VH-VL binders against p56860. Designs and how they scored, part 7

Target 1, 255 residues: p56860
Amino acid sequence: MMTAEVRTPEQGGGPLTTEPRAPRSAPGHADASAPAFGPETDPRDIIRWALAAHPDLLMPSAFNLNGVVLLDLAAQAGYRGEVVFVDTGYHFPETLATRDRLESRYPELTFVTLNAGASPDDGQTPPDLYASDPDACCAARKVDPLQRYLKEQGPSALLNARSRDQASTRADIPFVEEGGARRRVNPLAHWTREQLEAYAAEHDLPVNPLYFDGFLSIGCWPCTRAVKPGEDARAGRWAGKGKTECGLWQGENKL
Short names: E, the ipSAE of ESMFold2; O, the ipSAE of OpenDDE; V2, 0.75 times the mean of E and O plus 0.25 times the DockQ between their complexes.

## First folded at step 1 (VH-VL)

Design r4 (framework fv_rovalpituzumab; at its last look DockQ between E and O 0.01; V2 from the best seeds 0.00; counts 0 for: pae E 12.7 > 2, placed apart)
Fold by ESMFold2, look of step 2:
Structure r4 (fold): chain C 255 residues (1-255), chain A 118 residues (1-118), chain B 107 residues (1-107)
Amino acid sequence: as target 1 above (255 residues)
Amino acid sequence: QVQLVQSGAEVKKPGASVKVSCKASGYTFTSYGMNWVRQAPGQGLEWMGWISTYTGDTTYADDFKGRVTMTTDTSTSTAYMELRSLRSDDTAVYYCARDLSSGWTDYWGQGTLVTVSS
Amino acid sequence: EIVMTQSPATLSVSPGERATLSCKASQSVSSYLAWYQQKPGQAPRLLIYGASTRATGIPARFSGSGSGTEFTLTISSLQSEDFAVYYCQQYNNWPLTFGQGTKLEIK
């Protein structure tokens, strides 16, 4: 014995005609036209443009000198969004303290810590993976959590602290990078380390104290050393491992 | 498709001024800055300055500060360079050149000869 | 300001040969260097930017190399249309500065 199902008729007529082409995305999505910026353009003007074009803008940060300077410039330019930091379980205590000082100084910003309270033994990665396979360690502890968060949040652009002076691999970074899932905005692309230091000193910014001991690019303590004179700022990352960049994923996964 | 068309040749007396125009077409004007570069007869290239077509920010070479003014009119997609207090050694071909927001240029205007003579 | 010095002032070579043009900066410009070609009566033409990246439409016989203070433009297997004046230009710092040019002429 069965119950009868009501047959729902399809609505009248044949298939609808092709709809008009989709309109442009709402404000805050990628736009093909990037403004003409130059080496002497005030980074705050670049940030103000980025905020107008991308109200959903997000700022990832590891709180190195570049990131601290960008954070202050962004706050001045009207940024009121998230500052996203990944706790890998291997950060120096000085890095975590810098995060806390920045959070206290910028109450208008939302500091998001991914994997807060992480430890070297996270139950998911081998405890010495950083030495045996640093690419896999970086992917598991930093890149994957950040990429998952970015996919969930779906920002149309990232506010990035990269500059041409940091490493030979960054020598031609433009102010605005197109391609991939989102636009990447580099307001500090043409700032030198001297300009960043001068700005930080003028504004009394909370700089990671390891910077003054020669740690010019600070990541996880097992793979970070002070740089030698004349080296790229990121040369102290993964010393002896042949690695100078984190987040080397292809295509849409590139940070 | 990309074109930069400059105003015609000019003959000026010392002490006068000249304003060279550069009409852009074939691209989004405010997405590229504009350099101005001159070349005296038989000589090399001399950078005069740069202007952001988006912000209006300018950067002038020291030799021209106080004598040069660079402007844009976004409604007509036109960049302008005015050089004042002309001297005979300002005789040159003046070029506008589209900036890829990096300080180097991919497209150049045809050049405008400015002759300064008594 | 950064002084760009090109050498030689004039380079006489035969078609089909290799030409090597030198550009030296008075201080490091990292890799922020461009090369331009200019023929008589014409505006300059971008060849290379970023010290080594060919601009769109530039033949593979043009190659750039160097970083810091010393840069080279190499033209392999010279064609008749390659005889022109070549300028290097740094864009590391304002003001932007050009070298004084190298004239490449038929031997």
Scores: ipSAE 0.005, ipTM 0.475, lowest interface PAE 12.7, mean pLDDT 79
Fold by OpenDDE, look of step 2:
Structure r4 (fold): chain C 255 residues (1-255), chain A 118 residues (1-118), chain B 107 residues (1-107)
Amino acid sequence: as target 1 above (255 residues)
Amino acid sequence: QVQLVQSGAEVKKPGASVKVSCKASGYTFTSYGMNWVRQAPGQGLEWMGWISTYTGDTTYADDFKGRVTMTTDTSTSTAYMELRSLRSDDTAVYYCARDLSSGWTDYWGQGTLVTVSS
Amino acid sequence: EIVMTQSPATLSVSPGERATLSCKASQSVSSYLAWYQQKPGQAPRLLIYGASTRATGIPARFSGSGSGTEFTLTISSLQSEDFAVYYCQQYNNWPLTFGQGTKLEIK
């Protein structure tokens, strides 16, 4: 068993601005029932509603196509909050570069990069954890940092880039998810990949270059491959491992 | 820019072995598989096999099973193809090609001519 | 293995004219078909993948069509640089297999 020393790609990571933003006083949860949104509803209207109902709204992002599109739509809709990204230590350079391009394009937004401090060389996390236990790897490198931050910030809602067209497991994603620690708003729930691609092209959005190489869903480099035409967008995630989700949206680690 | 740079031309005798290298750059090496394809002089393309740069898994064409070994060195972003028990009909240009989704290829090496002659 | 058969073996066409190349599979390969161009002394170049998706940097005059067992590569208006050998390749099943190639030559 040749232990392939997976050298972590040199992350040209810009300075991690870990400055903890002062805890925003919990604005009163306006118990506003979500309007009846439909497939024809402009995502910007959904975002506007979300902003009104949840002024403390935060946007987690991995800067996939959906995330990039959502970010632009949110900015247009008046979002001026945080874009929260977790640097797992295993992101593609292209993903980090995409983040940087987005940060430059949207100066009105606050980009927050989190990390678990987990390095393949930290002596605490097995360097092959992504291979031996992908769930544990995702928990340690992605879910835990994000959960900690969200717990600290305490947003009443999240603005998510999830859509039904991303995977069969997401086929029933609603515009607004209730329950758990906070409300989750999915403005792009009904947008197809074709719509997302068209929007991104029309607005010249900085989409991750890997997308055009067939990486329709991009995570950490050890667990991400390109997909064949016609495959599920997430078929390239944890291929062969029986894992389909990172754990952010399911089980005890649900955001 | 994505580049695949192969080792230089080889001249071998029948029964010998040859090991061709393919150094990758400009992309995350372990994110893409590698195909090996050969082309005899004046002939078409022949797929030899595939290797996962992440898992080390390989799939070889039946014609090469037992004679070919594909390997990678992730530390140097280099793929290797060894062909053993060479015969005259193994004379060909050998290509490495970056694999997408275990099938189609987008970037190719410049090729390595292997000549097998008595 | 899936046998890929290209036709014709040689196609003579004048510059500016349309070229149509055929590729047939012995069994269905769905849309998992790629087209490559190869010029003398060069490595193959990807033109089309997924039967109809043009690769990055490939001119619009190149188009792919078909599914299942029959596929076509079309060059709408031949340029001087388009005279080469073209290969189809299926990636639906192991082993990957190429067609024997079509040589596109100047008439």
Scores: ipSAE 0.016, ipTM 0.534, lowest interface PAE 7.4, mean pLDDT 88
Fold by ESMFold2-Fast, scan of step 1:
Formats: C-alpha cells, sequence, structure tokens
Structure r4 (fold): chain C 255 residues (1-255), chain A 118 residues (1-118), chain B 107 residues (1-107)
C-alpha cells in the first residue's frame, strides 16, 4: 500500500497531489540499437538517443550531485517524464530541501515522491529495524517501494545518474545496460565527480549544501559523515555502513 | 556572471589586526565554500583555510591557527578573513576563492594587499 | 603535509613552441591535482582540475596529464598571453598545498 505524491507543473506551486500516475500501456518491441558511446560523448546525446528509443523513459533520483546534474542535462535534452524519489524517512532535511528547489527550478517536469512511511503497511515495520538489520530496512523503505512503482508504471527503460567513479562496484558500468526487468541508461557513466561538481557550479544548480561541508557522498543520515581534518578529501564517500548502493542496481533488485 | 570582490588595500602596524572582506555575486552564496589563500611579494601561493558558507564550519592551516578567524554574512553574500597579531612577514596579497570539493577553486577574488610595517 | 615541487623554476620559450611543465608530489595525490595560471598583478585562474580536465573557457592548447606523484602541464603552440606563472595544487589531503611555481617567459 505504498502512497505516491505527484506534483504537476503549476505557476503558483499548489499542493502535492496524492494520485499516482496511471500505469503505462505495454510498449512496442522495436527498440533502437545503442550506438557506440565513448569518453567524448556528450551526455545530452545519450539522453536524446534514450528518449527516441524509449518514449516511456523514467528517471529515479535521490537528488544527490549526480542526480541534480543528470536532471539539468535531461531537461535540456527534452526529457519531460517523471522524476521519481523515494522518501525513506531517513533523508537529511537538506536532501528534501534540494528536492523542493529542483521542483521549483524545473516546473516542466513531474516530480513523484513515493512515501514508504505513509503506507498503511509501514506501521508494522519495527522502528529499530535499521539498527538490527540495515539491509532489510533499506529494502523495505527504499528498494521495495521503487520496484512496486516501476512494475505498475512499466517503463521500458530508466535514466540513471550512476557514474563509474562513485564506487568500485560501478567502475565498469556501460552507458546502456541490458538484462533485468528493463534497460538502464547511464549518461554520466564516464563523468568524474569533479566534472559533475564543476558543471553544477557553472549552472548554479540546487546542490545539497552538505556536499560542500565534507559530505562527499550523501546517503541516509545514519551512514553519512563529513570528512575530518587530516583525512583524504574523498574519505567521506566511503563512510557508510555497507556500500551506498543497498543492492538497488544488482540481481533481483535491478530496476 | 560569478564575481568575488574584495575590500581595498590596508596598511597596518605590527601587532594590529586586519579584516578582509569578499563579496560574492552571480551565484547562490551558500552552495559553495570559500578558501582563503595568501601570496607574499615575489613568493608562491599559501593556503590559509576554508569555511562553509552554509554551516559556518571552518578548517585552518596550522601556521594560522589561533590568530585567524573566518566568518560569513549570508544576508550580504560576504565572506570575511580576520588575521590578528600581525607580523612584518604577514605582508601579502590575500585572496578569497570559491571552493569546489573542499580543495580546488574555480573563481578567485582580485586580491587585497595587506602591508605590515612599523 | 604533502610537498609539491615544480620544475623548472623558469622556462624560456618562444611563441609557437611547446612548453612542458612538471609537478611532483612527495606522496600520492591520485588524480586530485589542479593547475592555475597567474599573470602579474592578477589573481590566479583555474586551468585544469582532476589532473587532466580543462576548466570551462580554457583553450585546447592547454592539457594536463599524470597521476599519483608525477604530473605535467603541456601548452602547445604558445601564444603571447600564455607567458605567466603556473602553479600546481593538490587537494587529496589537508592542508591544501601548492607548488612553488614555474615562470614561463619569452626567450
Amino acid sequence: as target 1 above (255 residues)
Amino acid sequence: QVQLVQSGAEVKKPGASVKVSCKASGYTFTSYGMNWVRQAPGQGLEWMGWISTYTGDTTYADDFKGRVTMTTDTSTSTAYMELRSLRSDDTAVYYCARDLSSGWTDYWGQGTLVTVSS
Amino acid sequence: EIVMTQSPATLSVSPGERATLSCKASQSVSSYLAWYQQKPGQAPRLLIYGASTRATGIPARFSGSGSGTEFTLTISSLQSEDFAVYYCQQYNNWPLTFGQGTKLEIK
């Protein structure tokens, strides 16, 4: 019984709607072939190809640096689909404020918030589950709500903000990934964190302010910490319990 | 257009304090930190410290701990660097510079010359 | 603290030539290395970050390479406006540290 809040584009910024988007019709099976993308490829070209091949494309986002940069590039490339966010109940207030700033900056897009904590079934999850089993808590509050929504909406592909330099498990991700329930497109696979930061700064994108306070990788608040004096500049991105992926993009959790 | 505009040149006596300002415009002030870097005449660049424009948290280089204070005023998009107990070897051009990844900088102020002489 | 050493201290070259500037770190800084250009009486200007990525607006004749402890800034087909002092800076560890600079001057 997952609930969804949908904010349609509006001039005055009215209240969020609680009606989820109607499920998509089954797509046709004539997919366009992926070209050979490389280190010189403009992410906007990858996004434009993805839109042409998959008009039903959806973009999940946690509104971290990668997500914010991808959102801006996607809007420039003509993306007008849904931006899907899962409210796990463990986000920093700064992350939610970043979402609000993005909704204001991109009124042409539809933002969908999946409220794990608002589901009737969420009241039955033990409040200390994160302390006793962090992986089970991540699945219940993040992975499962997103998987259910994607099954209901039925997109043929997802537009992801993953890059190769985020984690060792991501070092070899392709621009277009097959297998699993749907195609995944990674337009930022070849960009470094420094390139993402430079892009966001040049375009004054609404970036989570904690990123610049030494939170080089923003995740759930129990697993994220600032880089301390004397530590490597990148130390904070490895500070979480378990890896930051929480199994979202692996095995049966591939989206 | 991003601009960092610093206060004008200062002449101080040994033992005095100086407070340099850096007014930012053309971007969201609280989205990026600020580094302070100085350069003595004919010498290279020396990092002094960093400040979060969002939280106000600071990190100072060891050579300046105890006599430097960095602050910000969000309402005016201005960063400040105060250096106390000035010595003749503090004569330098002082720069503010917009921080990316808590280390490298994309935009720099024009510099403020501080001369310390008796 | 990580010590950054640049060489040569001064490089004399003619317009149209290729200049190669070196920067060495006392310990590995991975790819967390930036290059800045400074002209007399001016603030430094960012050229390269992440050892090899050109900042926006920087001409293609500027290129950076290297990783770990040894880095190079190359300027092909030197223009008159390129004669300046160049600094490398590591941002892998606190405190942040700069090289002593390489002065590029007309032969």
Scores: ipSAE 0.361, ipTM 0.737, lowest interface PAE 3.8, mean pLDDT 80
ESMFold2 (binder alone), look of step 2: mean pLDDT 93; pTM 0.943

Design r5 (framework fv_rovalpituzumab)
Fold by ESMFold2-Fast, scan of step 1:
Structure r5 (fold): chain C 255 residues (1-255), chain A 123 residues (1-123), chain B 107 residues (1-107)
Amino acid sequence: as target 1 above (255 residues)
Amino acid sequence: QVQLVQSGAEVKKPGASVKVSCKASGYTFTSYGMNWVRQAPGQGLEWMGWISTYTGDTTYADDFKGRVTMTTDTSTSTAYMELRSLRSDDTAVYYCARVGYDSSGYHDAFDIWGQGTLVTVSS
Amino acid sequence: EIVMTQSPATLSVSPGERATLSCKASQSVSSNLAWYQQKPGQAPRLLIYGASTRATGIPARFSGSGSGTEFTLTISSLQSEDFAVYYCQQYNNWPLTFGQGTKLEIK
């Protein structure tokens, strides 16, 4: 049985509840082709297309800069689906505070926090799991809970905050990725860090303060550091391990 | 109390090797990378290289690639820097320094430094 | 390799005055820039990281600004303990590089 903490629009600003999640019935998939998107395309137009093609669209978010910007654009474009966050037990306090601010700012959205299982302080998660096996840490605390939820819910597409300038491995990501279990939509594929920062500042978005302290990518505390010179923007998430992508976007764990 | 404690001063002849140690305490050693920086008398700071305390992966500055080896011993929370084929211009204070985390967040700047180890190379 | 150039080499100021130290990078380092203070016989001490964030325990009179290639460290209302050598450092690209230092001395 899958459990989740959920804050819904119908509950207003009420406290989070931990509940068993009922599986979503698989909707009929929209038979729609992606239009020609280009460097001038407004991300909101891409989101509106995705909503029309995939009424069951879900948005996983780690509430990093990209995620916060995408959330605001999605809300403006009419997105009212779930915003799914995995509580790994290793988030920085700044990340959790950012989540709380976002939940308050977007009462029209449903925020789902997936419980990754045992917390670090209950003795169930080894204190040095990241040090001994970072792939096992990532899988147990983030990848597995999210993939289990996605298999249970069965969305036909995901709305992702990836952009081409985040890492060399992301340089060629399309606006719409086919294949695998579901379609992936990247409305921010063509946006730069500069554009994201400018948008967040202009719209007074609750950005994680760690971003401005040299974090180009924010993840779990043990797996995140500011980017080393010469490394890809995501290198700070996997210091010394040669990784630029979480298991969410690699091999069998690809969303 | 987070601290880095280095080994004592060394006097070496040209052609010898020196191995400086840096013992960490007060934090989880494998969670933070370690850098080595040197400073010749009256000169500025020169970066030598970085080591992952978790993987043992290293990156060395080009001037040192053939002569430097950085290692760690996680069981003792100690980092090591060995410099070989010493020359008189290797006379310097050698520092280990942690990439950091503080109450304001994590960063790649060097927030905790060892006290330094003076290595003198003379015939 | 990115060359960091600090100016001036030496700055002579009186206690209570404002000091502004400059640091220029030969190519963009984004905000990945740190400032350190070093007193004779001591290891450097981190003052500022991310171009503008004060490290833990650093007094409010120290402030950093800038992005890309041009950065400044400002010390308002100088205290006697502030007379030291100051280094900027980029951590955007390997190899990591430091400026030559600016010596702040009493006028």
Scores: ipSAE 0.000, ipTM 0.406, lowest interface PAE 16.3, mean pLDDT 75

Design r6 (framework fv_rovalpituzumab)
Fold by ESMFold2-Fast, scan of step 1:
Structure r6 (fold): chain C 255 residues (1-255), chain A 119 residues (1-119), chain B 107 residues (1-107)
Amino acid sequence: as target 1 above (255 residues)
Amino acid sequence: QVQLVQSGAEVKKPGASVKVSCKASGYTFTSYGMNWVRQAPGQGLEWMGWISTYTGDTTYADDFKGRVTMTTDTSTSTAYMELRSLRSDDTAVYYCARGGTTVTYFDYWGQGTLVTVSS
Amino acid sequence: EIVMTQSPATLSVSPGERATLSCKASQSVSSNVVWYQQKPGQAPRLLIYGASTRATGIPARFSGSGSGTEFTLTISSLQSEDFAVYYCQQYYDWPYTFGQGTKLEIK
């Protein structure tokens, strides 16, 4: 059984609680065909379609710029599902503070924090796994907890904050990805970093302050550095490792 | 089985208009955008534009703006491309081609419609 | 607009040999490049998209590589059915543009 720290809509600003989460029932809408969205499509229209087709939709988020913008657009579009965050034990304090600000701002949403089960101080996972085997560290602390939760909850689709301009590996992502155990919906696939920044500023969204210090893609502190001018935005996440994507995105088509 | 079936060959005089149809079957019509691509005899491929089968929104290449119109009829799963003010250099095979939702590579193509423009 | 340039215009090779086809973009198109095969009298056939992902049903001898401005299609062990014209296309920015094609013919 998966354990999670949860803040409910009625207790959005209340203390974080840990409890087993019941699996979600199949919605009966999983075979709705995806529409042909275009380069001018409002992300809220994509989200509204996704909600109608997949009422059991879940939104995983690392609370980066894209994630914060998507969360606001989703709330406006009527999303009232779970926002799922994986606490790897290696997040920057700024990332956790951003999560707390978002939980406070969106009391109508349920925020679920998944415990990786292992922390740097519990003796269960080697403290240097991120240095010796970054793929194993990513799998154990991020990919595996999320995949286990998704298997238990059984959503027919995920709402993701990926955009095409984040990395070369994301350059051709569609608005709706088929295959595997569930659909992935990318309402921000066509938005640029400049559009995301403008939206966040205009709506006074809580953005991770590390973003403005050159951390364009923010992950676990041992694997994140500020990017150099002209570098891929995700280059800072796997400095020296030759990797630009966590196994989550490489394996998501097989979930 | 996905199929795109186009209307038959057309012969037109300069200044006339042509309207090519593309009937889709084997998939949900509104789930994929439709592109139009032409190929002059012995030449390469030239993209003309795209239409959302869901919203009806269009994007046209600059060389065709002002004289091309793309439309769809969802009830018959058919896309149309009308080209006006035809010139002799518009002689080409015109293809419809299915695009993904946002990834714009073309996975299925119609058989092509030869349009000959001569005086 | 982004100009796609293919080279060579014609490539003459024997069955069983390796063929390497080049496609260059006038500016970075990331990995948003697709390759098509066209035989005489037929519509183009999707081979590879995202610069390196083989389409369903495409034999393993076809492979694509590259990013930014330089892209390559490789056919590792030519079969008689592979002699055709190959086109690259970018879908990074509007308008979408094709290369002029490379004709693969028997030596």
Scores: ipSAE 0.000, ipTM 0.400, lowest interface PAE 17.1, mean pLDDT 76

Design r7 (framework fv_rovalpituzumab)
Fold by ESMFold2-Fast, scan of step 1:
Structure r7 (fold): chain C 255 residues (1-255), chain A 120 residues (1-120), chain B 107 residues (1-107)
Amino acid sequence: as target 1 above (255 residues)
Amino acid sequence: QVQLVQSGAEVKKPGASVKVSCKASGYTFTSYGMNWVRQAPGQGLEWMGWISAYTGDTTYADDFKGRVTMTTDTSTSTAYMELRSLRSDDTAVYYCARDKGFGELYMDVWGQGTLVTVSS
Amino acid sequence: EIVMTQSPATLSVSPGERATLSCKASQSVSSNLAWYQQKPGQAPRLLIYGASTRATGIPARFSGSGSGTEFTLTISSLQSEDFAVYYCQQYNNWPLTFGQGTKLEIK
């Protein structure tokens, strides 16, 4: 049994409800081959294909700029599955406020918040783990809770907000990644930071306020700093630790 | 100073169960995953499964599903592997081995191994 | 499950020589591949992870290369303590899988 804070369409902006989540009894696997997507493909077409091929599609989100843009595009494309957020206990208040604004703006979607622990003071995870071992902090607070939920739910595919423009490690990500426990779909793989910013502004999307104060990529508060001019957008995450990817994406075929 | 210390050798009869322990020290137990790997005499390494010491989530190899249970006791920083319905071909050295959790599942610290002999 | 195949099963070489050990995955494992060394009566020891990153304390004569489905462990200027069994392991997909091992023995 997984326990999660959930806001469903029928609650119409009411408070979050905590309930046990039953595992999916018989998740189907759609074996449809991915079509040829290219630099001119509308992300909504990629999302519509993914929904048709994988009716059990889930969308993990950290509610960064990419995540907020993907959420809007997915809602427009007919996505009505779960938006899964991991509350690591280390988020900025602005990040949690952004989540709350998104839940209010997209009442047609189900938002699931996984609890990695009540807070940094939960007694299980050391308060200073982020300083001594950012990989272990990522695993305990983000990767493990998400992996547990994904194992329980058994989706045949995930909808991810990654783009090639975010970091050198992401420069060659395909629109559809095969293999592993499930398919991963990256509808925004070909979008640039400029396109994401323009889309968010045009549609008046709730963007984390810290983004406008020089935080180009938002992570847990102990690991995030404002990005200097010319730095990779993800340089603000894992500052000083030489790490640009959380363990979730360093072994994406393991999800 | 990180170490994993396993329980001593066991001799079991066919049909019995065995529960091997793996006590961790020198690191934050709940921040890492634990693998169980076995090795039959003169054979290679065989992965049995994995457990998160934080969440208790497990993943078992298909050959062991239904016969294996992996657990942890956070208060004693100890991982356990129970194998049921033992057969003679379960005779092996059983290892616990630590990883950094999902995404970093290479095994950097290993226990010394526990020999389990299954014979009539 | 991903099948890991190592070759050769046994490699006979002399001290001071170079040993090259191969590991092949039945499907792509990206760079999520580790190499372990095991001596008789001992637990395995991590040598390489991420296909090419040497673990702490591992001598420079050990090097790993490859990505996708083809991987190599190279031991330059073999020392007497290097004669052991070597295993590759993929950690790209569940279940985790090991190769069958390559025994490095004195010629």
Scores: ipSAE 0.000, ipTM 0.407, lowest interface PAE 17.2, mean pLDDT 76

Design r8 (framework fv_rovalpituzumab)
Fold by ESMFold2-Fast, scan of step 1:
Structure r8 (fold): chain C 255 residues (1-255), chain A 118 residues (1-118), chain B 107 residues (1-107)
Amino acid sequence: as target 1 above (255 residues)
Amino acid sequence: QVQLVQSGAEVKKPGASVKVSCKASGYTFTSYYMNWVRQAPGQGLEWMGWISTYTGDTTYADDFKGRVTMTTDTSTSTAYMELRSLRSDDTAVYYCARSEYSSSFDYWGQGTLVTVSS
Amino acid sequence: EIVMTQSPATLSVSPGERATLSCKASQSVSSNVVWYQQKPGQAPRLLIYGASTRATGIPARFSGSGSGTEFTLTISSLQSEDFAVYYCQQYNNWPLTFGQGTKLEIK
């Protein structure tokens, strides 16, 4: 049983309310062609286009470095939609603290936290699922809650913080992905980790402190470790399992 | 500045229940997980479970499933751990501990001694 | 699930000497190991996380190393306040598990 906790700009960052939310009444029905974006395109221009083409745009976020930078750029570009976070029950405390700082810094945005629902003790998710089957753990605690919410809300597009330099599997992601249930927009596809770090520092953005302790890609604590010198940024995700992507980005579970 | 203050010692008979409290201060309560760890006299540490103070979601170790319940009261920044069907081998000091740095426990309560004796 | 085994159970050393404490996991835990210090009548104190990163305020004489299944805590020049019980803990898999502890005592 999923519940949604919503904090709106109108409430000035007050206490979250926990209750089921009705589906959106008018999901996007319009289509628009993307312009030719390139390596010199300002992410804000990509975001502005996405907002115009998809007024029902939603932004899922895990509040990693990319996510924090995207939030700032999106707010500047006029994004006032939902920022959707899935609380899997296994996040680092620093991730939750970063979320709280972001909610305070961006009162103009609506933050939605999706709770996975029943605890593993209820027999729905085995206690060691993430160790024995990372794909099943990801599906039960993150992918399934998010996909249910997206199906209920019906946005025509999602705004994502993926960049090409995060992992070899992301090396050729486009700015705008077609197919599946909805369009995916990647305004930061062409930005490097160095550019993201410089932007965050220049704008004093609240970055997850684990990032500076070598956690270059942060997920659930049982599946994330600090990156060793010479490793890829996502090498700490699902260490020893031969996996670097959540099921959210794979096949039928793709946004 | 950060402080976790636990309730006082308890003496219980086998079959009873005990509920230990842990009052947090000096930080934003909902930004951290609260863990419960116990230690039998002269023995090592045993993790019982944790609770997300933001969502209320819990995860319990297998040895305690079915007889432990962890809750929070966000308005008072207090975490609770209730252990039911007490046995003599549940005699231990019970600690609450704040989770930080990949489930490293950076601040601990002072401990609550629970003695289970006939 | 994952069993953490510490050795020796008791280590007797003199002040000023080096102490080396071992922690072994029954299966790989990557670098996801934490070390704590506990003095009699007190709650544990965080020393090292991520196998090798010192927590804030922890003296430089404490260092951690290791990866996979074998981990070491080293105290390079023992002070009187360092005589305590030391515990390792893994956070690679649910449930979180601790070693049984190593007692460091004066020779």
Scores: ipSAE 0.000, ipTM 0.399, lowest interface PAE 18.3, mean pLDDT 76

